# Ledger of designs, part 5: VH-VL binders against Exosome complex component rrp40 (rrp40)

Target 1, 240 residues: Exosome complex component rrp40 (rrp40), of Schizosaccharomyces pombe (o13903)
Amino acid sequence: MAEVEEKGLLSYYFPGERIPDSIISQDGSIRLGPGLVFQKKDREEEIVVSKAGRLHQTGKNAMLIDSRTKRYIPATNDQVIGQIISRFAEGYRVDIGSAHIAQLNALAFENVTRKSRPNLNVGSLVYARVSLADRDMEPELECFDATTGKAAGYGELKNGYMITGLSLSHCRKLILPKNTLLQTLGSYIPFEIAVGMNGRVWVNSENLSTTVLICTAIRNCEFMSDEEQIKYCKDLIKKL
Key: E = the ipSAE of ESMFold2; O = the ipSAE of OpenDDE; V2 = 0.75 times the mean of E and O plus 0.25 times the DockQ between their complexes.

## First folded at step 1 (VH-VL)

Design s1 (framework fv_solitomab_arm2)
Fold by ESMFold2-Fast, scan of step 1:
Structure s1 (fold): chain C 240 residues (1-240), chain A 120 residues (1-120), chain B 106 residues (1-106)
Amino acid sequence: as target 1 above (240 residues)
Amino acid sequence: DVQLVQSGAEVKKPGASVKVSCKASGYTFTSYYMHWVRQAPGQGLEWIGYINPSGGSTNYADSVKGRFTITTDKSTSTAYMELSSLRSEDTATYYCARDSYYDEGAFDIWGQGTTVTVSS
Amino acid sequence: DIVLTQSPATLSLSPGERATLSCRASQSVSYMNWYQQKPGKAPKRWIYDASNRATGVPARFSGSGSGTDYSLTINSLEAEDAATYYCQQYSSYPLTFGGGTKVEIK
């Protein structure tokens, strides 16, 4: 898993996704743990994800989805990164890592009508605000600012890479306008970022090398002082 | 087979309340919005509201707002409508109807209807 | 609210004739549906999203239109087509239906 992340591979999966053949060992039989199932398609078996989580591989021959990351508890007005898991007549069902699947109405976007509503596919990522949160109910999402009705960065996240499993404390710091880490990185390289209070961060930049660098910095800087973060980022950037 | 089965006919006095059930079978209840439509005798169709069975969110037509509540029981795959402070103009056949998928914006499965008569 | 005006109120035609039912919206709509209803029965989805025929609907039925003007055409009427047809817009809430066109076979 660590080796996969070091090589720039993101090991997080959602239900319905396939495990790429490129990461499957050809040395022998594969043992599938929780969260993974064999499905037969045409003349080949494929490995399909049945629950959201991080792919954990042991040696060459065993893998499972580890969903033991602390479950997100939705709070009203949290910004979250969700993945579309199904469509229905009025909108989308969205995985945000909470106990319940979230609902996103197709009309909950800036200036949309049924004629111009967004065309989100199963597997698409969205940046959204929790508009309704109750422990015993499915959370509801909106992709616009509650005060202005404008998109304000909400909506579909195209391209890029998502980091998962970040602490809530770290995400609260990253979302602040004058975060030292993000300001330091942004002074050297252009990138887009979306920070979710559900422990997910999405990053997009011009190429894979800079994206991997940003992801590495975000993951490794949680417990560093401001001075340590600045030095670490400078050292990382020198490797570009 | 996909079915919506509604409760039987009701006769009520003005000012009373009525509760009608709609039991779904043959599909995942929480994956589709449920709508309610009424039809007065010899008249056309009137949309009166919906519920998202997954999250419980509702929307009601102004003609019934304040007197109308839609609820669900996920464990029995049943939707309910309740209409209070009944008036003679509420006399109608009430239908539950399943919303179609995102790409098909029409009600694809309908209940058989429940006749509600408000008479003094 | 979007008002849908259907015309004519009643069409009385012989088998084999062509019927054209009109539905006009008070403002532009993107999603127009049609339902067939026979006496004493629940409505059936007939045409969805202006022109798509629902499963089991005979090929003689077609829907067309955009914006404010929509139509349902029955190319060659059969006795089984006697029913009331309602248009419905699904572009904004509240959802609204037209007053219906009753098709009668002589």
Scores: ipSAE 0.000, ipTM 0.434, lowest interface PAE 14.2, mean pLDDT 82

Design s10 (framework fv_solitomab_arm2; at its last look DockQ between E and O 0.01; V2 from the best seeds 0.00; counts 0 for: pae E 24.4 > 2, placed apart)
Fold by ESMFold2-Fast, scan of step 1:
Structure s10 (fold): chain C 240 residues (1-240), chain A 122 residues (1-122), chain B 106 residues (1-106)
Amino acid sequence: as target 1 above (240 residues)
Amino acid sequence: DVQLVQSGAEVKKPGASVKVSCKASGYTFTSYYMHWVRQAPGQGLEWIGYINPSGGSTNYADSVKGRFTITTDKSTSTAYMELSSLRSEDTATYYCARGLRIEYSGSYFDYWGQGTTVTVSS
Amino acid sequence: DIVLTQSPATLSLSPGERATLSCRASQSVSYMNWYQQKPGKAPKRWIYGASNRATGVPARFSGSGSGTDYSLTINSLEAEDAATYYCQQYSSSPLTFGGGTKVEIK
């Protein structure tokens, strides 16, 4: 798990996702455990995820998806990172790590009409706001700010890498304007970030080494003071 | 490395439509927004819309909404703008520009096409 | 819509002089971008996120500001700096540009 995250790869996978070839390419056969299946696409064999969870490698040639993760409990107005798992006539079904699959209406985007509605693919990541959270129903998502109707950073997350399993306390701090860790990193490295209250953070930067650095800093700085975070980031950057 | 190359100048009559292309190279086409910006002769820059090439979602400025369509051809890494019901006020140089969204460094247009001059005259 | 007001409209200065270009927003923005445009050419990335120089931009250029008030400074003007400079906000739709400041070399 740690190895996958250190390489800047997604550690949490959703149904329909393909396991990157960089993880798979080794001498000999690969044994697939629960949550992974071989699937043919364009006459090539690829490994596709069949259930949501963390990728876990056991031994040198075995992998599985471990679905034993803490469930997110949706709250109205939480910003979340979801993954599209299917499409229906009016929108998308989105995995946000909660007990129920969320729904995202295709018209719930800034300045979208029936004529210009978005077309998100299965496996795509989306940054969205929980617009409706009721204990007895599937949560509903929107990709615009409730007050202004503007995208405000919501929408499809293209490229980049997602880290998972972050505490909600940490995510609450990261999402604040002018967070010390993110401001310090941003002064050295240009990057994009989306912080989800479902314990997920999406990062995109110019190259893999800087993305790995950012992910490492985010994971390791939760309990550091502002001064400690600044020192830690400077020390990490010196190693680039 | 990254280049945006636009189609040639167009001269159109009022009421006609114009279609301008922007061919991208040197990067993953579907990973960045493509914007269109116009500039009337001797005037400043006006943003008119964008497209997300991955999903095809678009957003248009009110000044062109209802007459303006942005599309893409992913196989050729090309974005297109089409503006219909042309008016003399649409005479401008039209630029495509790649949008780079960098959360803690700001978002900006990092690469621009060379521009396509569209003249609307009788 | 966020309106960006640039001043002055034109600056005519000699080589070696300092130029300061102003951009004021009608409401607070987190970051401001600047683009350089020479006659007959496409705009070019210049400053992003208020103060970051784009790759290839000379060190004599600097951006500063926050909230509603931003500026672009050229600390020692050179002949190649003759251009129109546009500020831009990319914080909310519709994206908007300032009217531009034309820098002329005497």
Scores: ipSAE 0.000, ipTM 0.443, lowest interface PAE 15.1, mean pLDDT 82
Fold by ESMFold2, look of step 2:
Structure s10 (fold): chain C 240 residues (1-240), chain A 122 residues (1-122), chain B 106 residues (1-106)
Amino acid sequence: as target 1 above (240 residues)
Amino acid sequence: DVQLVQSGAEVKKPGASVKVSCKASGYTFTSYYMHWVRQAPGQGLEWIGYINPSGGSTNYADSVKGRFTITTDKSTSTAYMELSSLRSEDTATYYCARGLRIEYSGSYFDYWGQGTTVTVSS
Amino acid sequence: DIVLTQSPATLSLSPGERATLSCRASQSVSYMNWYQQKPGKAPKRWIYGASNRATGVPARFSGSGSGTDYSLTINSLEAEDAATYYCQQYSSSPLTFGGGTKVEIK
C-alpha cells in the first residue's frame, strides 16, 4: 500500500523544492523572506526554496525559510504547539514540525460529541499532547489530560504570538519549575505562555508591544546566567 | 490550570485549635510562596503570613505571631495553616493565596483558594 | 505597619455614572494593588502596580496614583461592577490591605 506525504506550511524543505500553490494566499501581494526565491518560467510563476529549513508564515501574505529550526521527533506525552493545515470530517491535520503531519481527532477535546464538534480554522494554533508517537505512522494528538480527561490548558491558542526555532535544550529549560527568566518576567508583568517541546513558544499579554518584548527576552536569554537574566529583565521592564 | 482547593468549614470552641489545608495543582508547588489571609465577617482582609515551600521558611505579621503555624507537605503540594488557642475574634474566612517568588515585584496574589470559614463560639 | 485608608466606605451610584475609589497610605509606598471581591467569593486581582489592569479586567477600570494617594476609577458603571474593592501594599512587610469600598448599583 503506497503512502503519499503531504507537504505544507511549516514543513521542512530542501533547496530546489517548489512551494505548493495551495499554501499561497490569493489575497494581496506575497512577501518572500530569506530562503525563498520568486522564479518566473514561461507564463508561470513559482516560489522555490533556496536554503534548507522550515517554511514559516510570518504575517498575512508573508513567509520565509527558518533554517534554525530542526525537525521535531515526536515523543509520547510531549506538549506541542501545532498549526491546523487542513480539516476533514473526522478531525484535523496539524503541523507540529515533525517529518509527518500529525492527526487531531475532532473528538479529542473535553466534553465533545459527534454533534458538538470543535470548529478550528486552518491557520489556528493548538496546544496539544502527543498521544501516539511511532516512526512509521503519523503522530496523534489529544487536547485533554490523559488521566483526568479535562482540557488542562490544551486546545486553541487564541490571540498572542508564536515564536519558533528554539532548541530542545532551551525548551526544556523553559519548562523547568524554577526557570529564572519566566519567573523574573512574571514578577513584573502578567502574561500567558505555552511551551512546546517542538521548539515553539506562544505568548499572550495585554498588548502586542509587551508580547513582542517577552518573546525577545525568551530568544535572547538562552545562554545567559541566572544573574544576567535577572538584570536583563529588570532593564527591559523599565522601558514598559 | 492553577487551582488552590481548601478544606471545609470548621466550627470550634474557644481554646481549641484548627488546621486548614490548601492543596495546589497546575503548577510547580515549590516555585511560589503561599500566603494566608483572613477576613472576619463584614470586615476587610488581614494578611497572616507566608511560607516558602522550597526551604520551609516562614514570615508572619507581628500582630498574629505566636498562634499561627504555616507548614507545607511538598509530596502532596499542600500548604497548611494551624491556629491555636482559638478566640471568638478568630471567627473569619481564611484564604490561601499564591504569591510570586520574588518579593521585590509586589505580591499579585494571582490565585486564591475558595476560602475556609472558621467559626469560634461557645 | 502601613495603614491603608479607603474612602468612601460605600459608594452607591446609578449605571453609567463614574465611580472613583480612594486609597491613602499612612506613609509613601511603591506598590499598590487592587482586588475585586463579590459576595461569597474569594478576591480577584484587578489592578496591579497602581495602574495595570489584570487580564480580563474591562477597559472601564483604571488605576492611578503614587506616594500616599491612589485611586481606582470605573468609567461608566455596569451592574456587574457591584462588589467590594480593596487596595493592598507590599512595599513594606507586613503587607496590608485597605478596609474596602463597597460599590452598589442603584
Scores: ipSAE 0.000, ipTM 0.365, lowest interface PAE 24.4, mean pLDDT 81
Fold by OpenDDE, look of step 2:
Structure s10 (fold): chain C 240 residues (1-240), chain A 122 residues (1-122), chain B 106 residues (1-106)
Amino acid sequence: as target 1 above (240 residues)
Amino acid sequence: DVQLVQSGAEVKKPGASVKVSCKASGYTFTSYYMHWVRQAPGQGLEWIGYINPSGGSTNYADSVKGRFTITTDKSTSTAYMELSSLRSEDTATYYCARGLRIEYSGSYFDYWGQGTTVTVSS
Amino acid sequence: DIVLTQSPATLSLSPGERATLSCRASQSVSYMNWYQQKPGKAPKRWIYGASNRATGVPARFSGSGSGTDYSLTINSLEAEDAATYYCQQYSSSPLTFGGGTKVEIK
């Protein structure tokens, strides 16, 4: 899902706000998903937000306001954190927190041959990209960038700690380039992070205590303002 | 520190107009919605409306639509609410409040102005 | 509009007692916020996202609930807790408040 943003506006909408015409493609029929409604004002039809959230474009003329949910529905090109639940000759079954178990081909890695394929164990964590998402099919995963064919961070996640049960909206915030929480934490502590769009986040740092601290911060700051996040992080770091 | 400082009390006659201000400081003005909430004497809180200072988009409660107008001045980080066609029932303390979202589930107000009392009397 | 009904309207209790304030929504909401207001003062954010205490809120306060039923609980009342508490939602337009519960300390 591509997030639609209006330059100069806040990155999210509240109920009652009009979606600007400038961000609405009228090349065909417009389909409104959850959180959006048509409203007639002065004989003109406008799209109005009915629930707070960010605007996502799901197709050429399809839009929705995402609702808070922990249930992940796979979408093409989503980065996800999965857990290997079983192995078969050609690959792995991967739990990505969706209704269906995903499939990861053993060859779906950078520069992999049948002889050099990664050997993942049951229980292993993998950072992967959804390559195929269909309601009638099991999702397919790949551990490389779709454009470059490079690993680009995808692959087995070794060590670290995985946070589960995060809201999808929280994960979406975490992947933003200017995330206050992660920037603040990063300014004090070096760490690695993988953010899955499926409500999972993986963190690794120099030691377990630090990793847990970071994970705690990530979990607890979901509803905090930027100022609150900064303060919270500063206070938390003092405990180290 | 985040602060919202509102203009002083107003006394008006029915049918008159008044404009109240809310000066914001201590944060990026355009990064948060500014809401207005009123409270009649001895009564509960009533949401009036909000403005997105970055784009100027507004939304109003039905009870005040057409009569109340919320605006902002980015250069001074000030939100305004103009109350027109005042009625006795508009007598209330009016609060500005900074809005903060609960992700995809709504919004809450983390900072409030001190309130502006508007009295409408004959 | 989502109507929030708070009960009781007034709650008079002694210090040390447990207070439970109810907020019922006419339809399901994702989260509920609570504000504390003392006479002559602006409301203060108290509980957000149904169960999160705002900064500075004592641990004796807790929030819970989902769907249409939410509550704010004060485990052991103190004199300073005397105030009116309002619940608030903005899951859908328009934003609405409950009628408030006035907590009095005997």
Scores: ipSAE 0.011, ipTM 0.520, lowest interface PAE 9.6, mean pLDDT 88
ESMFold2 (binder alone), look of step 2: mean pLDDT 90; pTM 0.925

Design s2 (framework fv_solitomab_arm2)
Fold by ESMFold2-Fast, scan of step 1:
Structure s2 (fold): chain C 240 residues (1-240), chain A 119 residues (1-119), chain B 106 residues (1-106)
Amino acid sequence: as target 1 above (240 residues)
Amino acid sequence: DVQLVQSGAEVKKPGASVKVSCKASGYTFTDYYMHWVRQAPGQGLEWIGYINPSGGYTNYADSVKGRFTITTDKSTSTAYMELSSLRSEDTATYYCARGDYEYWYFDLWGQGTTVTVSS
Amino acid sequence: DIVLTQSPATLSLSPGERATLSCRASQSVSYMNWYQQKPGKAPKRWIYDASNRATGVPARFSGSGSGTDYSLTINSLEAEDAATYYCQQRSNWPLTFGGGTKVEIK
């Protein structure tokens, strides 16, 4: 069908999008919180999004866009996407969105030695496993599988785009082998993906338009059923 | 006339590979997805994969993943399936079928190609 | 994967009788299609999106259902209706078919 699936409560919205009339209570006055404004178009009043975030309802007639993301609490063996923020003689300091900056030893990669250490720049993205997590200390990362010692997809993430601010629940679903959203998208578009338990997802595809489509689908499908995700992806791909 | 015409029957030994063609005519080849569905003797239908001829994007069922490849030749409006490391359980009639991303129902089917895997 | 269970496996009825074929999904689906397959031939699209007849399908055929329960009904069987009918869901990947119901005319 040419009809686009309508977003709802808890969906992610971008500036300029209209809030569907179907999710607005028809009894009483509507109160708009941050990120939402009333706008007049063709003799009608509509609700338009003014900042990016999730739509929340805080009472029968109160709505807002929540742009905040919860801080990540590291857990041992979580897969995370980090960004290199500084280099030092023994390794890297990595932002993973936690209270403490993580440490990644330059030797914590498959088959590396002092003379063959990786060349990661400040700003580079890395897919890593949390090897040590303690609330009072800096977490430690490794870029190899704990059991095999092999890279297993860990290491530098190149030529892609990272989205942030995803819920832990959403990331737990995305990392599963037969995720409906990722299988549906993968049936239309070739892409690489890395899912982090720190609310970050990295996507690499052939061009910017397909990457934007994949990122949009990932952000918007969190609260959709499997059937709704399939329909939404079909409608999105139709616009390519 | 709108039709899908498949290549002829194949008999293969275990471990061999088989390649089956499906030639489309009467419509714009790149406007529809091409699916492959197989049916073991006396059994039901099993979807095994598809290709979008426009972009070359593919998706395969887990039962054949790693052994199954779908390709197209847009100049001849032909889709191909290749299945490697054949096992006796791959013995089936293989159908190509036209579908679209809106409805995902198969509105046009090839006549089928019987693939027999025996020692 | 979504499992589709069709019942009965075989229906043997006389011309003029009503046939009802069931298809039950292991989880809720929004899109159910039906295909007719005659011996030695490729399947033909028959019903799409639960209740829409494909072009050329006789009016005696109807589809219904929602959620997990779907049915194909033939109001007055004719000899030409002898075939195996398969349901197919397209709500989740991978696409899956039911085991089929064989309709035999006595």
Scores: ipSAE 0.000, ipTM 0.384, lowest interface PAE 19.2, mean pLDDT 81

Design s3 (framework fv_solitomab_arm2)
Fold by ESMFold2-Fast, scan of step 1:
Structure s3 (fold): chain C 240 residues (1-240), chain A 121 residues (1-121), chain B 106 residues (1-106)
Amino acid sequence: as target 1 above (240 residues)
Amino acid sequence: DVQLVQSGAEVKKPGASVKVSCKASGYTFTSYTMHWVRQAPGQGLEWIGYINPSSGYTNYADSVKGRFTITTDKSTSTAYMELSSLRSEDTATYYCARGYTIRTSGYFDYWGQGTTVTVSS
Amino acid sequence: DIVLTQSPATLSLSPGERATLSCRASQSVSYMNWYQQKPGKAPKRWIYDASNRATGVPARFSGSGSGTDYSLTINSLEAEDAATYYCQQYSSNPLTFGGGTKVEIK
């Protein structure tokens, strides 16, 4: 339920605003992505925002403004992280960040019957698959694998922390088996993770410091090569 | 134009199984649920189950559970119902119906023409 | 299961008269739907979400109600309105229908 925020990482900027010097590398070798430009003022270069969005930093040397669409657009078979916002007799209404609230049937879990229904509270997090998606209708969710009927990691996400606002391309890479970033982190720190195509990632580890570190690494590694990700993670772990 | 076209009438003996098809056209088959509703001669409508074609998830009415199976073939946009261990009370017209499910505003917007299943000894 | 009770079972009225069909649910539902069925034909969508007319349904038809009590009203009956009307709840599985009200024109 906690959103990780570091100085500059989750900040929202508007065109014409200046990126504070305190979050800029002292090396002077900064790569600027979309939405940011160098501007010379009073004999000093500053970084100015050219389009609205959230500042995204990748290590010390790269940053951009992420101006992608505000709302998640559900697609069939996307894995998503939802938050229960209300209960009804047949199931749950779930926030997945889309224009419409999603529906999760209480029977859409492995080995569940009417007598043994899940008991999810308002505010609980769930990992689910989008089973029905249409532009103008409420999406439907299921907490089991479409082919096997097994839970396969779907269901309630207990404890842990959720980060939001990740790009679809980043989540697509994170969800792949043997992802370099997640394997590198996992070699040093034991943790659980669930990756949602709705730009949400849930992390659970032994304490808050390691959870923050993992969330920071996930947020910052989007544009890094595999070698850069390995180096970045080693550096982060040394600071722990 | 949305159409649901069902297979032809069936006559079966008690204890046999029947399989009825419902071919969908004019929309994205996996974006809507497919329901089955039956109606005994001169009687009202009884919902007996549904399938989510995208996932294969099914839910059946208690009156048919254990004897009733709904399946789909995505390549042909066709839903099937199969009812086994047929009894005389299974004699009915069986309809497929498309569910437009918003939960607060779900309803059956398109129906198949119906398939008459007669169970006689 | 949610049980829907429709009353009356049969209405026999003359053209131009007002008909009111009732549907009562055994527990509160969010929305009620109505279907029109003529002999030998599949049901047709008629009223959805308590009060919205489906495309092609004449303006003389209206739906109303909330909670457990719903009604379908035909302000001025026409011969073409002779049919059985079924209410249906979409709020909870199993989905359930009322027993139907048969509207006959004298």
Scores: ipSAE 0.000, ipTM 0.394, lowest interface PAE 20.0, mean pLDDT 81

